# Designs tried in a protein design chat: VH-VL binders against Uncharacterized protein B0403.3. Part 1

Scores and structures below are computed, not measured.

Target 1, 247 residues: Uncharacterized protein B0403.3, of Caenorhabditis elegans (q11077)
Amino acid sequence: RRHFGDEYRINTPACDIVCEGQWKSEFHANFHKIYDTEYFEIPLDTAIVKNRANLKMFCSSTIQKYSCLRNECKIQRTPWSAEKHICVGHFDNFDRNINCLSLTDKYVQRECSNVCNSIKIEISQAEIDRMAEMDFSRQEKSEFVEQNKHCNVIACYQLCHEYIISKVCIDSAVAARSVVKSYYDSYLEREYTELNKDDQDELYSSFCRRVTPGQDENEFTANMTRYNNLTLDRMKNDIRSVFSILD
Unless a header shows other numbers, all headers, positions and changes below count from the first letter of the chain; antibody chains are not in Kabat numbers.
F, E and O stand for the ipSAE by ESMFold2-Fast, ESMFold2 and OpenDDE, each averaged over both directions (binder to target, target to binder). V2 = 0.75 x the mean of E and O + 0.25 x the DockQ between their complexes.
[cut] stands for letters that were removed.
Atom coordinates printed by the task and the answers are left out, and those that the model quotes come from them; centres of patches stay.

## First folded at step 4 (VH-VL)

Design a10 (from e3 with heavy chain S100G; framework fv_enfortumab)
Fold by ESMFold2-Fast, scan of step 4:
Structure a10 (fold): chain C 247 residues (1-247), chain A 122 residues (1-122), chain B 107 residues (1-107)
Amino acid sequence: as target 1 above (247 residues)
Amino acid sequence: EVQLVESGGGLVQPGGSLRLSCAASGFTFSSYSMNWVRQAPGKGLEWVSYISSSSSYIYYADSVKGRFTISRDNAKNSLSLQMNSLRDEDTAVYYCAREGDYWGEPTYFDYWGQGTTVTVSS
Amino acid sequence: DIQMTQSPSSVSASVGDRVTITCRASQGISSWLAWYQQKPGKAPKFLIYAASSLQSGVPSRFSGSGSGTDFTLTISSLQPEDFATYYCQQTNSFPYTFGGGTKVEIK
């Protein structure tokens, strides 16, 4: 079958946009919130993990979206998405752990957001030297920072969410951490894949590669191991400090 | 082999000062949080102070807050406890302890020094 | 502050006996509980973390259980080298606190 993308969109009915629009409308109707990728996906929106009924309601609408894409639009394969991961790939795991996810949500929304959205990406001297060697423009430096900042934020939320689960949840902590880790790992894999589409210099994906599961460290990223350890240690200390004083 | 060796204990008068040291070897000292724990003669363990790997986060037991200062020198692999305004109830064996950590798992004190004795009496 | 209460404060036992030590937290600490063994004149030795995870090299006769507020350390068949004082510790929040200790002494 023919691919539908920017090259074909002018002469193609916007079927996928209709399916997406229906899903966003259902999200607004069910949760009284406007869907916003920036706030919905990282960290997971409170409305989704609040209780089992909300999770089921969210996933019912998400299943309808993917049914619409498959049956009405004839789209068989879709890229990874947060809602598809939660509702199509891993619903039973989220459902079994919903009580733990619900209990930890307030800390994720407040304390983790404070730590992870305030964290500064720090560029190593090796990365600075490489950018200079490649004659980076101001725009290219900005893009590098934003790309690496996003992966850094996702990694921070993964660490923080897992930490809180360990502090709050009883008996189900290992299972709940696995669910959360799988979500953030899949998100990082999607981000890394997008950054590594072309055969570009490894500088552009250096931070994302290091925090993405299953990716072998290359010669360039190996030279940043000390710096990455310091950054992760700082992040872990910030997470411990904020949560440790909450009682 | 992980080793922690305390020193600096001794006899001191009430109101006096004393500085304890803990020398670490056999591991990457800069990667671990460190703690001081004390034990009065014939009594149980009492946590005294915590310092994070980077010294960014420091906590004290209420009984020593304002009198004791924890610090570390990662270049020298050493931990210190400056004790001021010492009281009779500060008499104890003082241990330094390494805080072990697997991310997402509860923390614990996996290695302890042999202890150094502090006696506060007139 | 989280108070850690151990019971009993002491127990007299014979080699081969089953010994059970209880530790109670004044508020929920999930599984953020460690157990230590201390012999007279020695530093404490780490035994168990995460309430139930046995440290490598610690004999399998030692086991830990519990979560939330109620925790138990069990020695299934007491050996001569096990006569010591045992402490629980919470690391869920600062200040860190230890239980009062349980002395396991020879009968």
Scores: ipSAE 0.010, ipTM 0.564, lowest interface PAE 9.7, mean pLDDT 83

Design a11 (from e3 with heavy chain D101P; framework fv_enfortumab)
Fold by ESMFold2-Fast, scan of step 4:
Structure a11 (fold): chain C 247 residues (1-247), chain A 122 residues (1-122), chain B 107 residues (1-107)
Amino acid sequence: as target 1 above (247 residues)
Amino acid sequence: EVQLVESGGGLVQPGGSLRLSCAASGFTFSSYSMNWVRQAPGKGLEWVSYISSSSSYIYYADSVKGRFTISRDNAKNSLSLQMNSLRDEDTAVYYCARESPYWGEPTYFDYWGQGTTVTVSS
Amino acid sequence: DIQMTQSPSSVSASVGDRVTITCRASQGISSWLAWYQQKPGKAPKFLIYAASSLQSGVPSRFSGSGSGTDFTLTISSLQPEDFATYYCQQTNSFPYTFGGGTKVEIK
């Protein structure tokens, strides 16, 4: 258990690990839940955006975490994170749109989850060719497919959440959609950046680039852009089909 | 479009050797794992050997281990099976088969050649 | 090694009949099972993968079901062109193994 999957150093924790640990502890105390990226970040957690009081409570703790990183640990530049995006970068936008975001609650947690977790994945010929060039083992191909599915699930939640906003939020739909789109676009960019920190990880990072809009740099990325458009169109059709009653 | 053509079969004495070839066309050969499957007269299908796209992983059926060697030449779009120390029980039609790429679903043999006949007899 | 037991070894049926073929793995293979059709003198033809996914162009009267160790191929209304031998195959682990085959014969 502690020897595997435990990223913390028990005797000499790094400064940033201490700041993170305090934040996670406070999250548990305030929401009575253990922070889990799969549960709270994708889809964007409705408990956090349920009302202004919850948003302020979550963001108060998050601001303190980044204050800890900046002032105690002397870390001025931190990578993107979901909590930083919501609370440090875009708090006013989430706050202004809180009433609309709270209305998406039941659909995001149930209907969007059903649509997005049942996505059919099709691997492009360019990706097959790259796996062959890299001598992928069966295990490596499995990891490739799961990572590709992960990025496509994130894109699906973005499209589904924006669609719901368009149906339930009249006066603030455009602004609220922009908030949600910005969140998921930044999440996908973070996934892409983490996978592409080393040139050797180019193939793995391509999944998120296929979903995230970007400039074509070569034939491989051009093909990814083409397949991204086809995948997004299929997702939009599936979302419309599920929510036909709401129309 | 996709085509697999086997060759090299024939009649051989017990203890002899034979080399089978499979010529691939209509797809990017270097991107796919390949397999050999055999079928004895009036019997069912028996898997013989597997080779990954770049030859990094190779597997054999227990009945042929140490006697058969699978190989591929991606520049020539060809798959080979070198058969040594042949036995009467190796008499069969040998098929070349392409394995589907993995995309989150179980793999399967999507294209097969017509087969080449190997007869081991005195 | 994973043993694939197929039953029955043969079945006699008439056009329009419902035919079911069973395949059992000696250990769990999840959904890593494919079905093939072989006509006399021809190479096998792929029909179904992942236990239940039908290949494009294969008639909808063919269907597959099952997971783990027990699998079934069903032909809902047998046609003249369906008289053939059918094989199941696992690709879950090496060595890959095929079932013994089921010959579907005209009655």
Scores: ipSAE 0.000, ipTM 0.508, lowest interface PAE 10.7, mean pLDDT 82

Design a13 (from e3 with heavy chain E99D; framework fv_enfortumab)
Fold by ESMFold2-Fast, scan of step 4:
Structure a13 (fold): chain C 247 residues (1-247), chain A 122 residues (1-122), chain B 107 residues (1-107)
Amino acid sequence: as target 1 above (247 residues)
Amino acid sequence: EVQLVESGGGLVQPGGSLRLSCAASGFTFSSYSMNWVRQAPGKGLEWVSYISSSSSYIYYADSVKGRFTISRDNAKNSLSLQMNSLRDEDTAVYYCARDSDYWGEPTYFDYWGQGTTVTVSS
Amino acid sequence: DIQMTQSPSSVSASVGDRVTITCRASQGISSWLAWYQQKPGKAPKFLIYAASSLQSGVPSRFSGSGSGTDFTLTISSLQPEDFATYYCQQTNSFPYTFGGGTKVEIK
């Protein structure tokens, strides 16, 4: 007998929400923390990389999530996600470098968080001019800055985490830096792609474009070079400064 | 090819002033931090000053603080060191040097100029 | 400030000899140490960074080792062009500091 309605029901959008909910519930049960997909992934979660057992436990649940999406929801392709990057795309690399990554945890949570959550977002004259052309209100300008702040925070955490690895991980530093860089680069690519959707004006992705690897400069972003250099320079020197006091 | 060329050295009386320049070519100057290093006759290398790519961060050796000023002009690909209140002990060959600035690895000076000689004569 | 102490201050050696130069930091600098070669009347030339990473184009007879406070530069089979003064440098903290140098002289 033909069950036409069963196929439609299986492919309901709510199915992916159920898979996600089960995964978040397992995360809470295993790590005693609520997974916040908007902010928790930056910095790279301390609980996930604390030791090999935690990494394997997190990735076991993540594999179950993607199995749920594929088998129950019939979703063959999913967008990039932090957990998929760690557990499906790059598990072996994270596992091989877990000892190094665990050593960096305290610095990421303290020193890097202090620097990166205090970083000033520099607005270039080109961005000001474009907002004026689009008749941005004071509120709209504030919302634009807030919306794009996240990419600069991600870039800062990448720089800070790589710097820590160079200080504490002697034998595995090159490999561990590559793992961390790949994670944050992929995260920035995802943020840039989301902001660059639906034929939006290039203004809406300008902050993310400046810090996302592999993005070619366009005429608009070339006018921001001074502000980009100032922001990166400030990040780099603030990072060096907080670690210069440590033993 | 990367080139750094210093100029502006010479003979000066104690208490005098000199301005050293370093002309950079063959790379994107605005993307690199720069340093001044000196070497007294028959002595070792002594780091003098650092300037970040944007000029936002500047550091000096204690021996030159308050007397020397490092600056850069990214549009002209030039680095400068203004030396005031010169002392006999400032007699040295002065080198400009490019900071490697490969983030995520320990920094080093990958390119150096040929040096310019400063002689402070009493 | 981090003090860098090099030993020996000079060494007399013959072509083919193994030469070892040591550098000690007054506090831990991890692997933030570079080695430079300077010939008379010339600017220093970069050899090694991150304590052990050899620059492209530098002969394989040069090697670096160490971490923390104790570092070594080794020339496994000294060649005529290797007679020079060698300097270590820490870049872990400002101010950047150099070792006093080691002059490698013909015996």
Scores: ipSAE 0.011, ipTM 0.573, lowest interface PAE 8.7, mean pLDDT 82

Design a14 (from e3 with heavy chain G104S; framework fv_enfortumab)
Fold by ESMFold2-Fast, scan of step 4:
Structure a14 (fold): chain C 247 residues (1-247), chain A 122 residues (1-122), chain B 107 residues (1-107)
Amino acid sequence: as target 1 above (247 residues)
Amino acid sequence: EVQLVESGGGLVQPGGSLRLSCAASGFTFSSYSMNWVRQAPGKGLEWVSYISSSSSYIYYADSVKGRFTISRDNAKNSLSLQMNSLRDEDTAVYYCARESDYWSEPTYFDYWGQGTTVTVSS
Amino acid sequence: DIQMTQSPSSVSASVGDRVTITCRASQGISSWLAWYQQKPGKAPKFLIYAASSLQSGVPSRFSGSGSGTDFTLTISSLQPEDFATYYCQQTNSFPYTFGGGTKVEIK
């Protein structure tokens, strides 16, 4: 049989896509960079926190985006986003710590990137056995590994960025570290929520949550707790080792 | 209430061996790095050894490398220091110490045991 | 290895005196310095971390300052319970090292 279809044309973009597109265009105009969510979110983009003028410019555009969503699109509740966290939820805290945050740029882009993109991520035999028990396909196993790698990379950047602050921001380190910690904690929570959006597969949430704050003491089996500690230990010591040679 | 209790100290001849233990209670032992620190009679504090929460990273003072072995049993909430080839210079009070868990802040030893005495003499 | 040098090795002081103890690192350690108090026959007690951050419950007469290589511990008004030996410690790199200690004695 042959199915004949009509030509389909979208002549008016969806309202939320228009608001998002205007925001991305303003980002390009103001920073001369094409916005990419992976590029600008993890690690926290230094173009946004380079100085107070850049932060205010970025957040002005972000406020306009959320105004557009609320007033033109009639969308009252939006999911968490990096730009909303920085500009709507925590602007005052980023603004007060801008000098410290700008000083971290060099290290985040170089030292943290080198460590975190090279971090050794282990999948235990117990985890492999559990995936087999749950009858994971090859595609599902691959997706599981990639999602856990993604969560581990985010956790590594959190640890590394906080560590840089403790080395660079002597007089404001505690406050600045809290700002960065809050950002990465919220990002990891979004990743966990997104991962379990359609299927409530506890195995996925267990591995991603091993590096997230506030995890339940009974979330992991004894074996999983051991592997979580091993992973965090490796990240911490790899980061410390890089900075021991830099003085 | 955090507690660290050392045991296993005593009198030993040069070249002998001793095993020190530290029993931890009142906190999640498996989440903390642990240290041994010693103090010779009338002298200052000397750091001896470090073990990470997972036992993956272990460090020693140069004076004890090759002779002392640090280990931990997270299921039993215990830390150990196996001391071999003991010398007169190893005579000291040995303290078990917990390292702070604020990894992004400069680290420090927030809780210490009461100490156990090791005397090496012939 | 990072060598930690404390000065003075001992100081005689009276109740109410201001006491200043210095600690010098042989290389830069940023703020990775802690201060401890040890009373005779007892284990050390943690006082200050990150060169200047006072532990909860430690009296406000204790303060720390410094960064890089030069650090100070100050007791603004010495009390009877403050007569002890004080140690600085760097945790910037392995091996961890302590200063030689400063004994604060009754005058």
Scores: ipSAE 0.005, ipTM 0.515, lowest interface PAE 10.8, mean pLDDT 81

Design a15 (from e3 with heavy chain W103F; framework fv_enfortumab)
Fold by ESMFold2-Fast, scan of step 4:
Structure a15 (fold): chain C 247 residues (1-247), chain A 122 residues (1-122), chain B 107 residues (1-107)
Amino acid sequence: as target 1 above (247 residues)
Amino acid sequence: EVQLVESGGGLVQPGGSLRLSCAASGFTFSSYSMNWVRQAPGKGLEWVSYISSSSSYIYYADSVKGRFTISRDNAKNSLSLQMNSLRDEDTAVYYCARESDYFGEPTYFDYWGQGTTVTVSS
Amino acid sequence: DIQMTQSPSSVSASVGDRVTITCRASQGISSWLAWYQQKPGKAPKFLIYAASSLQSGVPSRFSGSGSGTDFTLTISSLQPEDFATYYCQQTNSFPYTFGGGTKVEIK
């Protein structure tokens, strides 16, 4: 993962710090949590979607932040963020599915975090051989391993959250899964764009893309098998095992 | 063509043992979770046991837990059920069944074998 | 364990009749409900999954509805080949459980 925001902050007036600080203070006041971008974005924070009042409160503050950035700081372009995705781009979709999403909050925070933080990521011999053929340095191999781990963790959280939705949502399961999938697809698109920013296509250009959960199920399975010894079947079995006690 | 063929049923005395087998063909066996379901004469269907594609996750009905052991050999495309300490109430036709593999979607048993009969009687 | 209760246990019907079978779960199972048809001496055949999704090749006279705890299987115009026993099954949580079955008999 690259440092998201460093390039933006270098080119951004000090004004954005004020807008961001006010928003973070409101987040802390309203939810009694410290906002940390690294830990807020995955898994999708179910406290925000716990009920319609929380969603509206969160998004009211988020709209104020982006108004501050646009009107006071004259900033026209902002990077992707979880709050922007939820509140600016997709508010109606989250709002329409809030009843279903709220039912998942107890499971995502406990069960998904447990599964996705405990899975072992191992690179296949075939992928090790490929790295050798491409003359990867020790640093490049280390970065590739970390990228593999990062993409698998994101894939795990998406699959787990969609699985919970399928188990507990009576109405709108398909629509609610689409909302979650869209969120993680946007997160991965941002990650891929940032990783390829410096034209490191030879090293990174397709790895996260090849293991994205938004692909066809069969294609996703093939990609997971290609890039590590952890197969999609093992991930699915770990997720199913956790939810065997949903009763 | 997907096929599941059970074998190993027979007559056994109470307290005895039997091993049932299910031979799978026509699909990638190693990609699917498998189940055993039984049906006593004139009675309804009763789920017996589940095994995941990798054998990492195994579940049993309370009525058979501790007595039955499900296993699979993916290299041989076979599913097994080792039945120990058999009781009169274990008398049934035993079916093996393949569970659908559309992850995140409600599962169902899409293919079933013809069944093999187990009779526990003195 | 989730208990699945089917009603009625049996129904006598004539060709062309509408037959309705109900299945009730003791707790919420969302749409993790499948329906099976079993003819005497044969293995069960899958008909419907996700409470309402009809398997390819199953006649359109079969339909399923419901979510949560209350589910229904309907045969809109009974045919001779439909005389069989029908079972609902939940796969929401282990142990998996079947309903007691509904025998559809000729009048």
Scores: ipSAE 0.012, ipTM 0.576, lowest interface PAE 8.2, mean pLDDT 80

Design a19 (from e3 with heavy chain P106G; framework fv_enfortumab)
Fold by ESMFold2-Fast, scan of step 4:
Order: C-alpha cells, then sequence, then structure tokens
Structure a19 (fold): chain C 247 residues (1-247), chain A 122 residues (1-122), chain B 107 residues (1-107)
C-alpha cells in the first residue's frame, strides 16, 4: 500500500558486515588472496609473517576493523579471530619473533601443506557406531568425518610449524614456538567451540577436544585414544621424514 | 616402574643369526617408539635401529641395513631384533631403549635395558 | 649422515674441578642434542635433552649449552660419582648418531 511520495527504504548490511567487508577488501588488496570463509587457507597464513612490512600492513588493517566495530557499530565485545589474536593482544610477540617466523614461510606453504593434507585420516568403527546411536543420516556422518579431519589437519600444521622453527630458528626457537603454540591453541579452541554446539564431545578427536583420557576409560574412549595415537605417530614421522630429505 | 629386559644374546659363528628380544613393562608400550643401541667392547655407543609405535616407520644404521630387522608385538609388549649374516664387528652389548614422547627440539632415550651380550667368533 | 665429533676423548680430573666436554655436528642440528652418562658395566643414563634441558633428578652441577653445530656439557664441581664416560647424541635426523665419548677419570 505504498503511495506516491512515500520514502523508499532499502535494507542495508549490518554495521559489522560493513566493517568486515572493508577488512576483507584490504586483505585482498595487500595479499592478493580472498578471505572467504572467516578462515585462512592454512591456519596461520605465513604470508602475514613473511616479513615485518607484511605483519604491520596486516595489523594496521585489522586495527582499523576493530576500531570500526567499536566506534561506528558500538560493539564492545567480539569473539576470538585469527587476525585479532595476531594484531590485538599478541602483536609485540609476533613482531619480536618476525625474523624467525619469516624463515618458516617457505616450508609451511610447501612441506607442511603437502604432509598435512596428504595424511590419510580414517574414521574408526567406534565413531561410526556412535553416530548410528545418534540417528545420523549418511550426509551428517560424512560431515562429521570431514570436521574431524579438519581438526587433525590443524593439529598437524601446529606440529609441523613448531618442527620447522626448531630446524631453522636456532637461537630463538623457544620464544618463536611459544608464539606459534599460543596461536594454534586459541585457533583449536575456537574450532572446537564452533563444532561442539550439540554437546557431542565423544565424536571429535582428542586434537579437537583437547582432552586426555583417564586410566579407567571405557572401551570406546580407549579405541579413540589408540586411533589418535596412531594418527599422531603418522604426523610426527611424516614431518620428520620430509625434513630429513631436505637436510 | 618402567622396565626393559633384553634377552637372546650369546656366542654365534660368523655368518650366523640371532634374535634379540626386549620385554617391556610398567608403561603403555604401544604408545612409544623404541630403539636398539649397541656398544662394542671398549668402544662407544652406536645407534642400530628405530621403530615407531605403530611399526609404520623403521630406520637402520648403515652398518646393519639389509642384515638386521627390527619388529615389535604391541599385544605382548615386546621388541625384537633379528640379526642375520653376523660379522665379527657385530660383537657388542645390545641395549633396547625407549624414546621419549617429547616433541619439538629433540627426543632422547629416557629408559634403557641392562643389555644383552652378542659375541661373533669362530 | 650426521657425524658427531666429541672432544676430548679422555680427561683426568680431581674432585671439585670444572670439566667441559665439547660435541660438534657435521651439519646443523638446531637443539636436537642429548647427553648421556655411562658408568663402567652399566647402561647409559640420560642427563640433558634439547641441548640444555636438565632431566629431573640430575644434579644442578651439570649443564648443557650450544645450538647448531657446537655444543658443550659442563660439570661445574666434579664429584666422585661423576667419573664416567659421557656421550652426546643427535636426534635431528635418521640415522641417529652418537659422539665417540669422553672418559672422565680420576687424576
Amino acid sequence: as target 1 above (247 residues)
Amino acid sequence: EVQLVESGGGLVQPGGSLRLSCAASGFTFSSYSMNWVRQAPGKGLEWVSYISSSSSYIYYADSVKGRFTISRDNAKNSLSLQMNSLRDEDTAVYYCARESDYWGEGTYFDYWGQGTTVTVSS
Amino acid sequence: DIQMTQSPSSVSASVGDRVTITCRASQGISSWLAWYQQKPGKAPKFLIYAASSLQSGVPSRFSGSGSGTDFTLTISSLQPEDFATYYCQQTNSFPYTFGGGTKVEIK
């Protein structure tokens, strides 16, 4: 029932989406990459720490985003994000270790990507049985398998990145590893929180859950622990073997 | 209490074979990588072989490659070293050793057995 | 293969002396180095891992330092129970290799 002279109102994106969109545009302009799914292609995008100029450029843009959220959108509290972790609260730690972190870019982009994406992560019969007990559809089961693989890939990248630091950052390895470990711990905590919306702790690998089973664990949790130990053994030896060839 | 007990050593003629065993107790054997290390009389330590917790990764010293085979039975908590085509220079005390679960800047052998003596002589 | 060269091969020392043992890798091994103590007729015992991290229960007179290719083990004030042979080991890459050993014997 609009009549001549009525003002037309157009729905606009929420204020936070505008701030985010500006940041994504600047990320694309600076790094020639698209930030598509609120995630980097690899958990710690080493292009950001390739040199101090890149780190400062990335964090300048990130600070503008959080300023936009606070001052324009009046948003006082925001969830954890990779860019916030690096640039707000931990910038000094990344900056102090930039010389070491820059040396890892070559290896993380090639060797860690190859190792961590090539590891065959198989779902156990115990996990299949558990999903059946929860009346999961075939599609839902497939999605859980992929989510568990995702957590294992992130854990592999953490181990690989720390191993590279130990190989190439002789005098600063301890400090640089601490920076990387802190980042991955926070990243995995965020991933676990997003995945565990239905309180399905037992369906996720120990890498996602960050839980160590106790002595009196039942048969199901014992099988999960054995599976995760085999995967961890595979990750560690695959990482070691790649760098033995390079040396 | 973590314990590693070696057995199977003895006197053997050149070209002969011996199988060494290491019985593990006091820890979850299936979670640890294991190693064999030897020491010739009056000489230093020489690393011989490595086996990962799952047996998926196995490595040997150049001096024993093609002659020795490392294996493990996680159900029986046992590590083995099959030694074929034995030579005089294989005469040594053989130790089994557990590799630490430390990750990052190194690994080390945190527990060792008492050793078993292998003598290769005519 | 990474060769580990240890020096000296032996050292004669008295109780209370400072003893320094060196270990050199033929290639960079970062901090992937462990130190072991072996007493006559006994299996080795590990002392230090990651070049400088002292094992719980090992006396504080033992210390390790170095990175890359050059490493040292120091005993600040030698005690009677320290007369033994000491070995370094690299675990950076396979094959794992040990140094030739340094025998610390009573003067």
Scores: ipSAE 0.006, ipTM 0.496, lowest interface PAE 10.7, mean pLDDT 80

Design a2 (from e3 with heavy chain S33Y; framework fv_enfortumab)
Fold by ESMFold2-Fast, scan of step 4:
Structure a2 (fold): chain C 247 residues (1-247), chain A 122 residues (1-122), chain B 107 residues (1-107)
Amino acid sequence: as target 1 above (247 residues)
Amino acid sequence: EVQLVESGGGLVQPGGSLRLSCAASGFTFSSYYMNWVRQAPGKGLEWVSYISSSSSYIYYADSVKGRFTISRDNAKNSLSLQMNSLRDEDTAVYYCARESDYWGEPTYFDYWGQGTTVTVSS
Amino acid sequence: DIQMTQSPSSVSASVGDRVTITCRASQGISSWLAWYQQKPGKAPKFLIYAASSLQSGVPSRFSGSGSGTDFTLTISSLQPEDFATYYCQQTNSFPYTFGGGTKVEIK
């Protein structure tokens, strides 16, 4: 403790909690909702993309949060976060495409939710073999699948959100798709890195590795590219079928 | 009209470095995946590297991994390939190629630049 | 890595001939195959994607077929402008790989 002096006191979890709490209070004040990672990050929340004014309010509060973390807490580096991606790294792109994002939001919230919550994961023989080597019980295998299912859900939302943009936005579709693809890509990288920690068996991140970009093939993915592509094709077919009314 | 124009090629000694650039025009560059492909004199096409629209996803051929770095600047509509520790076998014409948009159908390289020549020799 | 094998490496043909080029993948790639045409000193031009889908503006004498591991490019009636080298490419998985090429040369 004495070794850290003021740095220890400033760079504590308590300081982080204060900055985070102020941001969540501002979110509640502006949008009359309690921030929940599951409901507000995947897919992008209606309150954030409803219109330009809402996006600016959300990002104003987010900038204040990161100013608090840097100036009060003396935190030089922060992990990737959805709000930081939207407001610090890519604000101009979200702002420029806000009309498209607003128009597509109702379909993303209703139709993509239905499609992506029903996706199925293909398990490779290598993953089955590794679980057997580790003596996974039936329950442990089920829990493992559920833990890694979240990455496939994120990938599904990326495909669905981009598809809706292509059908609804037309003239601005290409630019708006790039915006949401960047968001979901970055979210997947965060999920993967959190599961792919030091000293963890590669099995624990295998499903996320399949859909996380930039990852080299390993024993669990080397022969799965065809199955992964079939899964993505199935997701796209399901997405197209629920949006057939949009042509 | 979609155009891709490569530059930065030249003669370099083994172990040297070169930076290739690809200037894009006539389309929304920030929305497309980009690739580098090379072709040695009298030989076939060899894929070198891929970069996604946001730079979040990057892949390399095993022969160049650790030596080449692909990057893009969407504000300037440019793609780059930083080539380090160059070897004789890197001698080739280097093409910049745009990858088609993917919506349930396989991708392909729909537009290519004219190529820039890299010669690695002593 | 997925290896793409083209056959033949070259074929001598006359105008009006039917030319068939074969491409084989070392593992299944579904329909994730594209065909390109390259003339001497020029960049490649894409012709076909998804194994069988012809690009707009490409003459109907070009056709592609196949799925899984075995694919073919057919030119039903060769024209003078078709003398070129043809390449198949898989985009099923990284690294992307090209076939060795098939040179269609005049008899």
Scores: ipSAE 0.000, ipTM 0.392, lowest interface PAE 21.3, mean pLDDT 80

